# Designs tried in a protein design chat: miniprotein binders against q56419. Part 3

Target 1, 326 residues: q56419
Amino acid sequence: MEGRTLEEVQEEVFKRHGVLVPKKELEDLAKALEEAGLLLTEKVEARLKEEEEKLKRERPMRLAGLSYPEGEREARAFLEAFRASYPGEGEEARVLLMPHLEPSRVPEVYGAALAALEKTPPPERIYLVGVAHRPLKEKAAALPVPFQTPFGPALPDLPALQALDALLPFELFNTPLAFREEHSLELPLFFLKGRFPEARVLPLLVARRSPELGEALKVVLRDFPGLLVLAVDLSHVGPRFGDTPLTRTLAEEARRRDLGFLERLAEGEPEAALAFLGANPTRIDGVEVVASLLPLLRERKGKVLAHRLDLEAPTLSAVGAGTLVL

## First folded at step 22 (miniprotein)

Design j2
Fold by ESMFold2, fold request of step 23:
Structure j2 (fold): chain B 326 residues (1-326), chain A 85 residues (1-85)
Amino acid sequence: as target 1 above (326 residues)
Amino acid sequence: DELALEFLKWFIEYLKQEIKEVKKELKEGDPEKLEEKLKELERLVEGLFKSVLLARGDPEELKKLSREIEKLREEIEKLKKELEK
């Protein structure tokens, strides 16, 4: 509501709803909205510009000291602990599906990803495809700057990113600020960079399914081979996500849908995996990414290494995470 | 955070209703007035888009709101093209 005074807002509320809200209550709401970044003011606009300028140079760590250790030695030990949480052997991955859920919640699922990376020859580059949690101007986006990690910067593969941009019917580098706090890239990147310190990265976000992205990536991967990583979570069930409190029945349904989705992907049948979910009643997070990347997933067989439906007792909710190699 | 997210949901529904009214009036309404309304709606949606880029809160709720904002932007662009005919 740019350029409006609190008096003008008060008048509009009265016009629309027939109630006069006290000015003090409007002031408290306006302050809370501004602090949350929901009320566009000159202060918020200045902050937006400042943050965007920072992102033109690099993407700094936002979760160091929160989700993973800040120091390199501690970060290495962290990786070792996660690998130890998965007692099995991995398999070589040409495509890896891994979560972006808080690592401490699903340690063996991240451990399974590390096990797969142990069997995977170091790639020249990693196509890291996450899920946008902020709005994008287009269906997908990239940010062509170094992403900082405790293991050093993950450098962008600029030639591959430029080739991808040239093949898309929209500007690929369209929403830098959407990357500022995007954990679906930062959390998987910690594990990937820790294992493959020399690989360059294409940090990609999907907001809405884009068949154009998958077709373009199929062409780019031919000329710029690398590891494709789908950094996605699975079912989201419970009150945090709009459901009733988690019941055994809802949890069983979420697990069945997670595993059925992953199993069909492992058979090289991504269209069948999507069809199995129908309207996606348990809100599997990976649907838009899989739907974008169909040409890269068809007929590629593999194995589900791990799965967990992780309980959030305080919210009576759960989130599923899995590890799939193709 | 919860109050701010409820305001966003309300505002998105408000914008949806305003767009629906423009659709109803597209053929028979005053084109000049409809164009003015669409420009205002576009400005409001773009402000909402920018505000959510900096917003704090549950990433999963922000994701859901972000998809709705993206839909609103697309709808307004389609209506602008239709009105220019």
Scores: ipSAE 0.764, ipTM 0.905, lowest interface PAE 0.8, mean pLDDT 88
Fold by OpenDDE base, fold request of step 23:
Structure j2 (fold): chain B 326 residues (1-326), chain A 85 residues (1-85)
Amino acid sequence: as target 1 above (326 residues)
Amino acid sequence: DELALEFLKWFIEYLKQEIKEVKKELKEGDPEKLEEKLKELERLVEGLFKSVLLARGDPEELKKLSREIEKLREEIEKLKKELEK
């Protein structure tokens, strides 16, 4: 609707679809879009600019009081409860694959991540690579600002971020607004900051596979060693994702794909893991992240600590989550 | 939020059709007019990009929209390169 009148939109819809949308409905839609900040009006542009300017200073919590407690004391109790939900022991991680799904859906998977972190020496920095659920201008992006958590701000590693930017063929510090409400970073960061309060963070998002990112990170990790965290979910199956309602067969296929993917990663064969998925019919979320980080995952042996396919009953859909240590 | 996402889906499909039309016109159309159309499509895709950045809703649906936007950008960029030849 940029620059077009509602009448022009109405005419175009009529010409193309043979449907005359009442002007009032278009006005209501336009108003709803404006209120939602989706109409590129001067007001929306001003809001975008304001939000971008805020993100130059810090990234506020979005999910505090929703997905995790806002208060530090309650947040610590939350971590302890999640750790308690996993009865096993962890292993030292150089690379940690963990979910970004709503924590309450897969508590033992996050518990397994916490168990791994207990066996991991405190890193100087954490490379936190999430999945972009918003569009990016480039294949990947970073936000070089403090991320708020109940445990205090997670501070960026500016030197390491700058070193990474210098090695990439694109501007790393793009699309700050994509980070504003990105849960794939916020949720894992809660657990990571709670365990490693002094670690600096490199908050990274991947929208599309970037082999350049993996090669650049491999170089940066030599000078700036740290923990690599892949914050990714696994299979997405059912009506929410374009499938039929969850059946035993569909669930078994999702589990097979998830575990087959994780097991091949645990064997140090990330290319084999990607090849195993093929067209990715169960929509494993972490594919673009893994494809970007191949140089960092090769020849690393590890262990699958936890896996769950969690049913969302209202939609008869399910999401896979796993914890892998390399 | 659902209405906003439906609108964005509709708008993506609209842009896909516009791009298809430009692709058909590339062989026989006026290059200057095609360039203007591509510039307008780029502007509209940028608007869509900004809208999805601000949109709320199911993260997986937003991710899907994001991928569709990237495809639109790639298609427009290919068409631009073809016009420059």
Scores: ipSAE 0.665, ipTM 0.877, lowest interface PAE 0.7, mean pLDDT 89
Fold by OpenDDE base, fold request of step 23:
Order: sequence, then C-alpha cells, then structure tokens
Structure j2 (fold): chain B 326 residues (1-326), chain A 85 residues (1-85)
Amino acid sequence: as target 1 above (326 residues)
Amino acid sequence: DELALEFLKWFIEYLKQEIKEVKKELKEGDPEKLEEKLKELERLVEGLFKSVLLARGDPEELKKLSREIEKLREEIEKLKKELEK
C-alpha cells in the first residue's frame, strides 16, 4: 500500500514537472527527511523557540520597504496617494471589510477603505480580524504584543483580549509564530494605524470558522466597544489556484461571486452571502472569517465602496478585493 | 522553497494514506496497536505543523497546506475518540 501512495506521488510529480522521480529516491528522501526531520526537528524546535521568544516582546515589520515605506514621512505620503486613488467619499463604518492583498495591486480599494476611515470617529480599539495563511493550533488566535508600524507601535488592548480569551472554549493566545510573517494583519494595520494612531488593536487570525469567536466578540464588544475590521480578500482564480488561465467567462464569474457576496453582506444578510457562494468555486478568501463573525454582521446594512479583480499577469491568475462598510 | 512545499504536499498525502489504513484497521485491529499508531501519526502531524509554520512561499499554497494539516489533526482526533469507545 505504501507503494501506491509513492506511485501516485510519482505520477503527480511527473504530470506537473515532467520528471519521473524514482520510488527509491522518494523513499530515501522520506527517510532522510524523517532522519533529517528528526535532526531538523530538534534544530527546527530550537529555532521555533528562538523565534517565539522574539515575538513575546513585539511583532516587527516584515513588509516595510517592500509593500509600504518604512519611514514615517514617506508612509504618510503613501497613505495620501492611496486615498487620492479613490475619487469618492466614504461612509462611517462600524464594520469595515477591506483587503489584505499587496496594496499596489488594488490601490483604489485601499483608498476606499481610507475614505471610510475619514468618516469614522476615532475608535478606542480596533478588532482586526485577518486570515491565517499558516496553520494555527486552534480555529483562531491572537498575538497580545505591540505590532510595529511606520507610525509607531500598534499597542494591544490587553483587557479586551483577556476578556475574549475568557469567553472562548480554546486558548486564544496560541501559535505566535503564525503572526511572524502574516501579511493579512500587517498590511491593513498600516492603513489603520496611520488613520487612528491612538487606537489599541486586537490582532486576530482565523484559520477555520469559529462560531464561538463571533459570539464571544459580540459579548466583548458590549464592554469594549470598537471598530471591527475584516481583512479579507475575495476570489482567487486562475492557474495559481487550480483553474485554467483567466478568461472573460472566469473573470465574470469571479466578479459575480465577489459582488454577490459583498452585496448580501451590505444588506445585513451574512448567511445569505455564505449560501450564495455554495462550494465557493472561486475561492473567496474571507469565507471563514465571515462565517466566524455572523452575529456581528447580521442586520447591519451598509455599502460596497469599491471592488476590483486584479490580474497577476505572470501567472494569468486574478484576485478579487473589495471594501465594504456596515 | 518550491521543493520544500512539494515535499510537504507529499508528506500530507502519505499521512492521509496512513490515516486511511488506521480507519480500516479500527474494526478488527488490536486497540493498543492502533493507539500507538495514532500517537505516532499525531507526532508526525505536529512535525508537519511546525515545518509549515517555518516554510516560506506562496501564501495561498501555505494556506492550502495549513488546511490540509488541520484536516489531518481533526481526523486523528476523531479516530482517537472512536477507539476510546
């Protein structure tokens, strides 16, 4: 039976890469990685511990100088340019859905988020809910440390985080390493900190739908009011995601699903939004986050401010991004 | 980075197969041996979990791997609960 799995892997590698890897080399690699994985496991564990210890104090910027400027002056100019890319006016947000995609790909969508933030009174705290692109030990996690930004550190709201932890059936403060390079928090946080420098932050990641998170947050928000931010992307279509190259038909379907999802959220019908996606064939990124936050999204009416399906030309793939206020 | 991701994908498929074998053995197998196999699978999944945490590459590929790891963990937990009954 071990032979079939290796044969299937061999066939997959052959289909994808045109290389027939001998079964023995796969077995030797598996064994070498088991043996080296044991040696790598001790080294990996030591490295993991070292990286975890660093994250006990602060989460440093990972994308400064790459996705956004490191210097404060340049960062302010960056914010202004992104705001200028959206010609409209925003609306006051109690809930903001915004992207976490590379900002340069969808500037007007981030501009729409900034426009909404201009109409939003400064919150005492921001509940920033991102998507885990790495595995978590639990369905959701938080990192209760300062996040560095060009505008200074975003300080955690420890009392609100502790209140949330107490209401969850699992340990909220799990998997700190998942936050180390998580862009779904870092990129939105740049814009949020730039607009609301005094707001405390609750940096949250969702790996899997957690109805418990939404119920707990609903309780916490009564005692600890703040702005809820869903940092989520929309459709992911094309070869990078297992589809054929982007066609007009595929792009139209992605847009239809993105807009249909956002419109139903704007109507205060998050369950209808999820139901509309069905099996989620265009892989809307925000599904697990929205599914976790249903109690906070129900009956809230709002407006879609922006949407874009952005083509990544080198891969003939596209990612949807949107800005929604509730 | 690409080679590392391909290896992780392979290892996930290996673990899926091992879990399927344990599922087949649950009806007729020695409970003590099955418990030992499940403990070993948990150890391997934990190793995989740690490896993906440190991995670099396409965020969407990492996300996919992450979801597969989560499924493996859930399946092992279900099997443990079934064995305790």
Scores: ipSAE 0.666, ipTM 0.876, lowest interface PAE 0.7, mean pLDDT 89
Fold by ESMFold2, look of step 22:
Structure j2 (fold): chain B 326 residues (1-326), chain A 85 residues (1-85)
Amino acid sequence: as target 1 above (326 residues)
Amino acid sequence: DELALEFLKWFIEYLKQEIKEVKKELKEGDPEKLEEKLKELERLVEGLFKSVLLARGDPEELKKLSREIEKLREEIEKLKKELEK
């Protein structure tokens, strides 16, 4: 689109798709793309700069009133309801694996995480590692600002974040806009902040596996002890993810892959967990995070507290979620 | 939003093809014209990167697009290094 006339675009579309698109439809498409932020114009560039500057100061709630309650009292009741959805007892966690899937879809899996937090002494800080759903300039990133929650701001642990940045071969604070709508941090953080209101947070995202991140975190955790949280989902199967419609066979395979992965992690064998998945045919979401954090997962034994492969009837698809303590 | 995501997918495939053409021409092509082409591709990929940062839609589709964009950035950086040798 950039640097081209609409006539040139029209010719290109016809050449590639065999249909002559009217000029007005191309103009409507260009307008819609600009409104969605897909064309770089002077207006869009100004919006990019404005949003980026806001995120260098704080990260606002994006899912209050949608995924969890906006008010503090309602949010506390929400936590109690989720804990009640898991009838078991937790275990103390030095490392917690929990989902970032919509909480109402897997209430007992989040409830199991809350049960684990009940058994976990309040940490000074939480290393919260999510999965980037937007592009990052590097393999991993952090945002060293307060994240707003219904329970007040989750404050960043600036000394620990600075130490981590100093140990990496890339700038850690590299893509603020990637955090703007990142639910893989916001959803778990709601539960973590609700249970540990005094803990500071290191909000981290992984886009692609980074062994350097795990080695650096191992050093930082020795100097700045805390709770490590892997905020990841498990299998993604069905047409929404590029498969045929979900069958009983595919669902059974996804569950087997999820549980086999979690069980090997619970044995302190993260390399074996990755090897078990091979080419990752059910698209377990946690692979890149686990592959980044191997030094922190080796030899840590624990327990799988919960798992659900959540079926999404409208899309004939499913997503797995689990709770693991190490 | 479905139309916008389809455009992003098309644009990524377009950029993949352009990068393949640069790879073919790297051995025998005009270095000055290849450098100009790579600068154009770099600007387009960075625009795409920024666009997806602002985009709304299914987070799982956006994640897939994001990984493709990251791959495109890496491929262009490799080609820039090779052309400078």
Scores: ipSAE 0.777, ipTM 0.905, lowest interface PAE 0.7, mean pLDDT 88

Design j2
Fold by OpenDDE base, fold request of step 23:
Structure j2 (fold): chain B 326 residues (1-326), chain A 85 residues (1-85)
Amino acid sequence: as target 1 above (326 residues)
Amino acid sequence: DELALEFLKWFIEYLKQEIKEVKKELKEGDPEKLEEKLKELERLVEGLFKSVLLARGDPEELKKLSREIEKLREEIEKLKKELEK
């Protein structure tokens, strides 16, 4: 712990709080942190700097060979299989809400997104807004570097990113390390790059609601038109998330919340969608993203193409996913 | 990975208690000493921030830790502003 010995920390905690944390537990924990590269040692700081320097050039694939194929041929077959899992036709999207959940869990929801993309004219650029699962220095961030995909690099739209940065009250290009393993961008980007190989990308993360982001993007979209993509999951219910095991009643409530949220968005009423959730008891993932993008979602009517509440059987928990076009 | 996350959770709770103590001392304490304590807490939170950036595990657990870190930062910033008044 930043130059302090485990003994010093133990002593300090004991002196201040009267709690003696067993030294062995602290040692085991410290070892686990060291093995995980989490201890703020000189070595970890050097690694952080190295990883930050790498991210100045490109964002490599993290989930290739795990969540999707690494090879281009196999990746194309993967896209076709996912498209085939959704039997319906899509609609043209100006705004696309799609999941970032593990694709194999909700194939038809990703298939619905692909169906919508088939009906969408190729955009010059894609504003890809994901959820930060790591902490950010600011409410939102962008990474202005190529993102690797099996279909080649997704190139950043630097002029549009710079225009966005200039309109924000904070530095947009913050916390590059938050992008390193962020699946909320990588997974949807696979599908987007596969469909629109020539589109530039604005990879954005939201940690906390930023009304400023939505207002700035509304201005930027006038000069830099493109497809807006919200990469968000829906309800998170069950023991993994602090609930009882999934029951029919809990699943019905999760579906009600998910669909009620999506339907209000489809009606062009994003404030009503947020109000409908209240305290968000089923933990819809996309609330901070939607709250940030209100100016872009208002009065846009659309259609819910797909929804699934997917059971994770080992934990008796479930995650909601949906596809919405506006 | 689970042990690492449990450590980070424990450390967050530790920092919450330290912030609570500083908040109590704000009324009667030496402003210079309180400023030094707040600077140290900021350093520790920055370290925690960096650790969570490198952490592996359940994305939802990492997201939860991220939100707790954000709260710690906000509380420290609030205390700094109160000390400057």
Scores: ipSAE 0.668, ipTM 0.878, lowest interface PAE 0.7, mean pLDDT 89
Fold by ESMFold2, fold request of step 23:
Structure j2 (fold): chain B 326 residues (1-326), chain A 85 residues (1-85)
Amino acid sequence: as target 1 above (326 residues)
Amino acid sequence: DELALEFLKWFIEYLKQEIKEVKKELKEGDPEKLEEKLKELERLVEGLFKSVLLARGDPEELKKLSREIEKLREEIEKLKKELEK
């Protein structure tokens, strides 16, 4: 029971650090944290409140100078270089699926998204749906504040966000701090804001599938038309993600599952795309978003523009990314 | 950073076991003692939730922990409702 869990922690620490942490020290730490509980919680509460106050006004850039340039001129050159990485032409999108993986890892996949945006009339607003990498109090959430970019602030579409909130059986604005470091919104937004500087944004996160979100969005999109963007990655395979070392067989299976998923979405068959993955053994990141948005994806046909399963050589692992227009 | 992540993983497993014990005693245990225990577990899970909101580390590992925390919150809420019957 509890003793077994502590032994497992000891084993992991020993494997990684070469130091055996006695089980008693872990038990003492747990008791000390329990005894300090309210005081530790109040320190965390003070920290949370401070960060939340900042988010009441805006969501600042977290990845400028790391994943993309800080300056506007350099950022525009960055966009042009990424577009050039994809030699093809795009197609008009009513729905765009694009990655949130580090852009330098899959430049032609982001380039394909830019190619699609070139063919897409500038929308009044963008429904940007990412994947929560922090806990949410509900299955989905939004943050109704400007998101800073090198191209200026991406302003929230407050009327559309309020209409969406009114249709949901839970409060949409439920976990502001989950947006603080959420790269699944920030990285795609850089590219979207660069191409559509006048569009307002609905920044949305999904933690777990919510059929209610999809039904509500279908209603909101009728009164507040715009571009729907699914900012999701595909397969995650290899030791970093709990698998044995990456083999050619595992990589080919991951690629097959990525493409099979995207192709079924492109045929307007999102339920079939989810069923194709079964238990999702290669951990395609987008399943909860797709499962939430079924009413918006059914019978909508399109095309897969790009795909890469990108190797992380240091971890012998790989992550898939793709671009789909519907 | 890595040590903090390993502690969070351990703490989640600890909470899972404690919830499992509440489930085992739901029909035959003292309802008032179970209610007190469940409120304590709820406070601990909320503290964990708040800590992960500020945590740094591998986003994919944080996502996995976040889904576990969300599941613990759901299980506690269900047990609270069942205990009220």
Scores: ipSAE 0.780, ipTM 0.911, lowest interface PAE 0.7, mean pLDDT 87

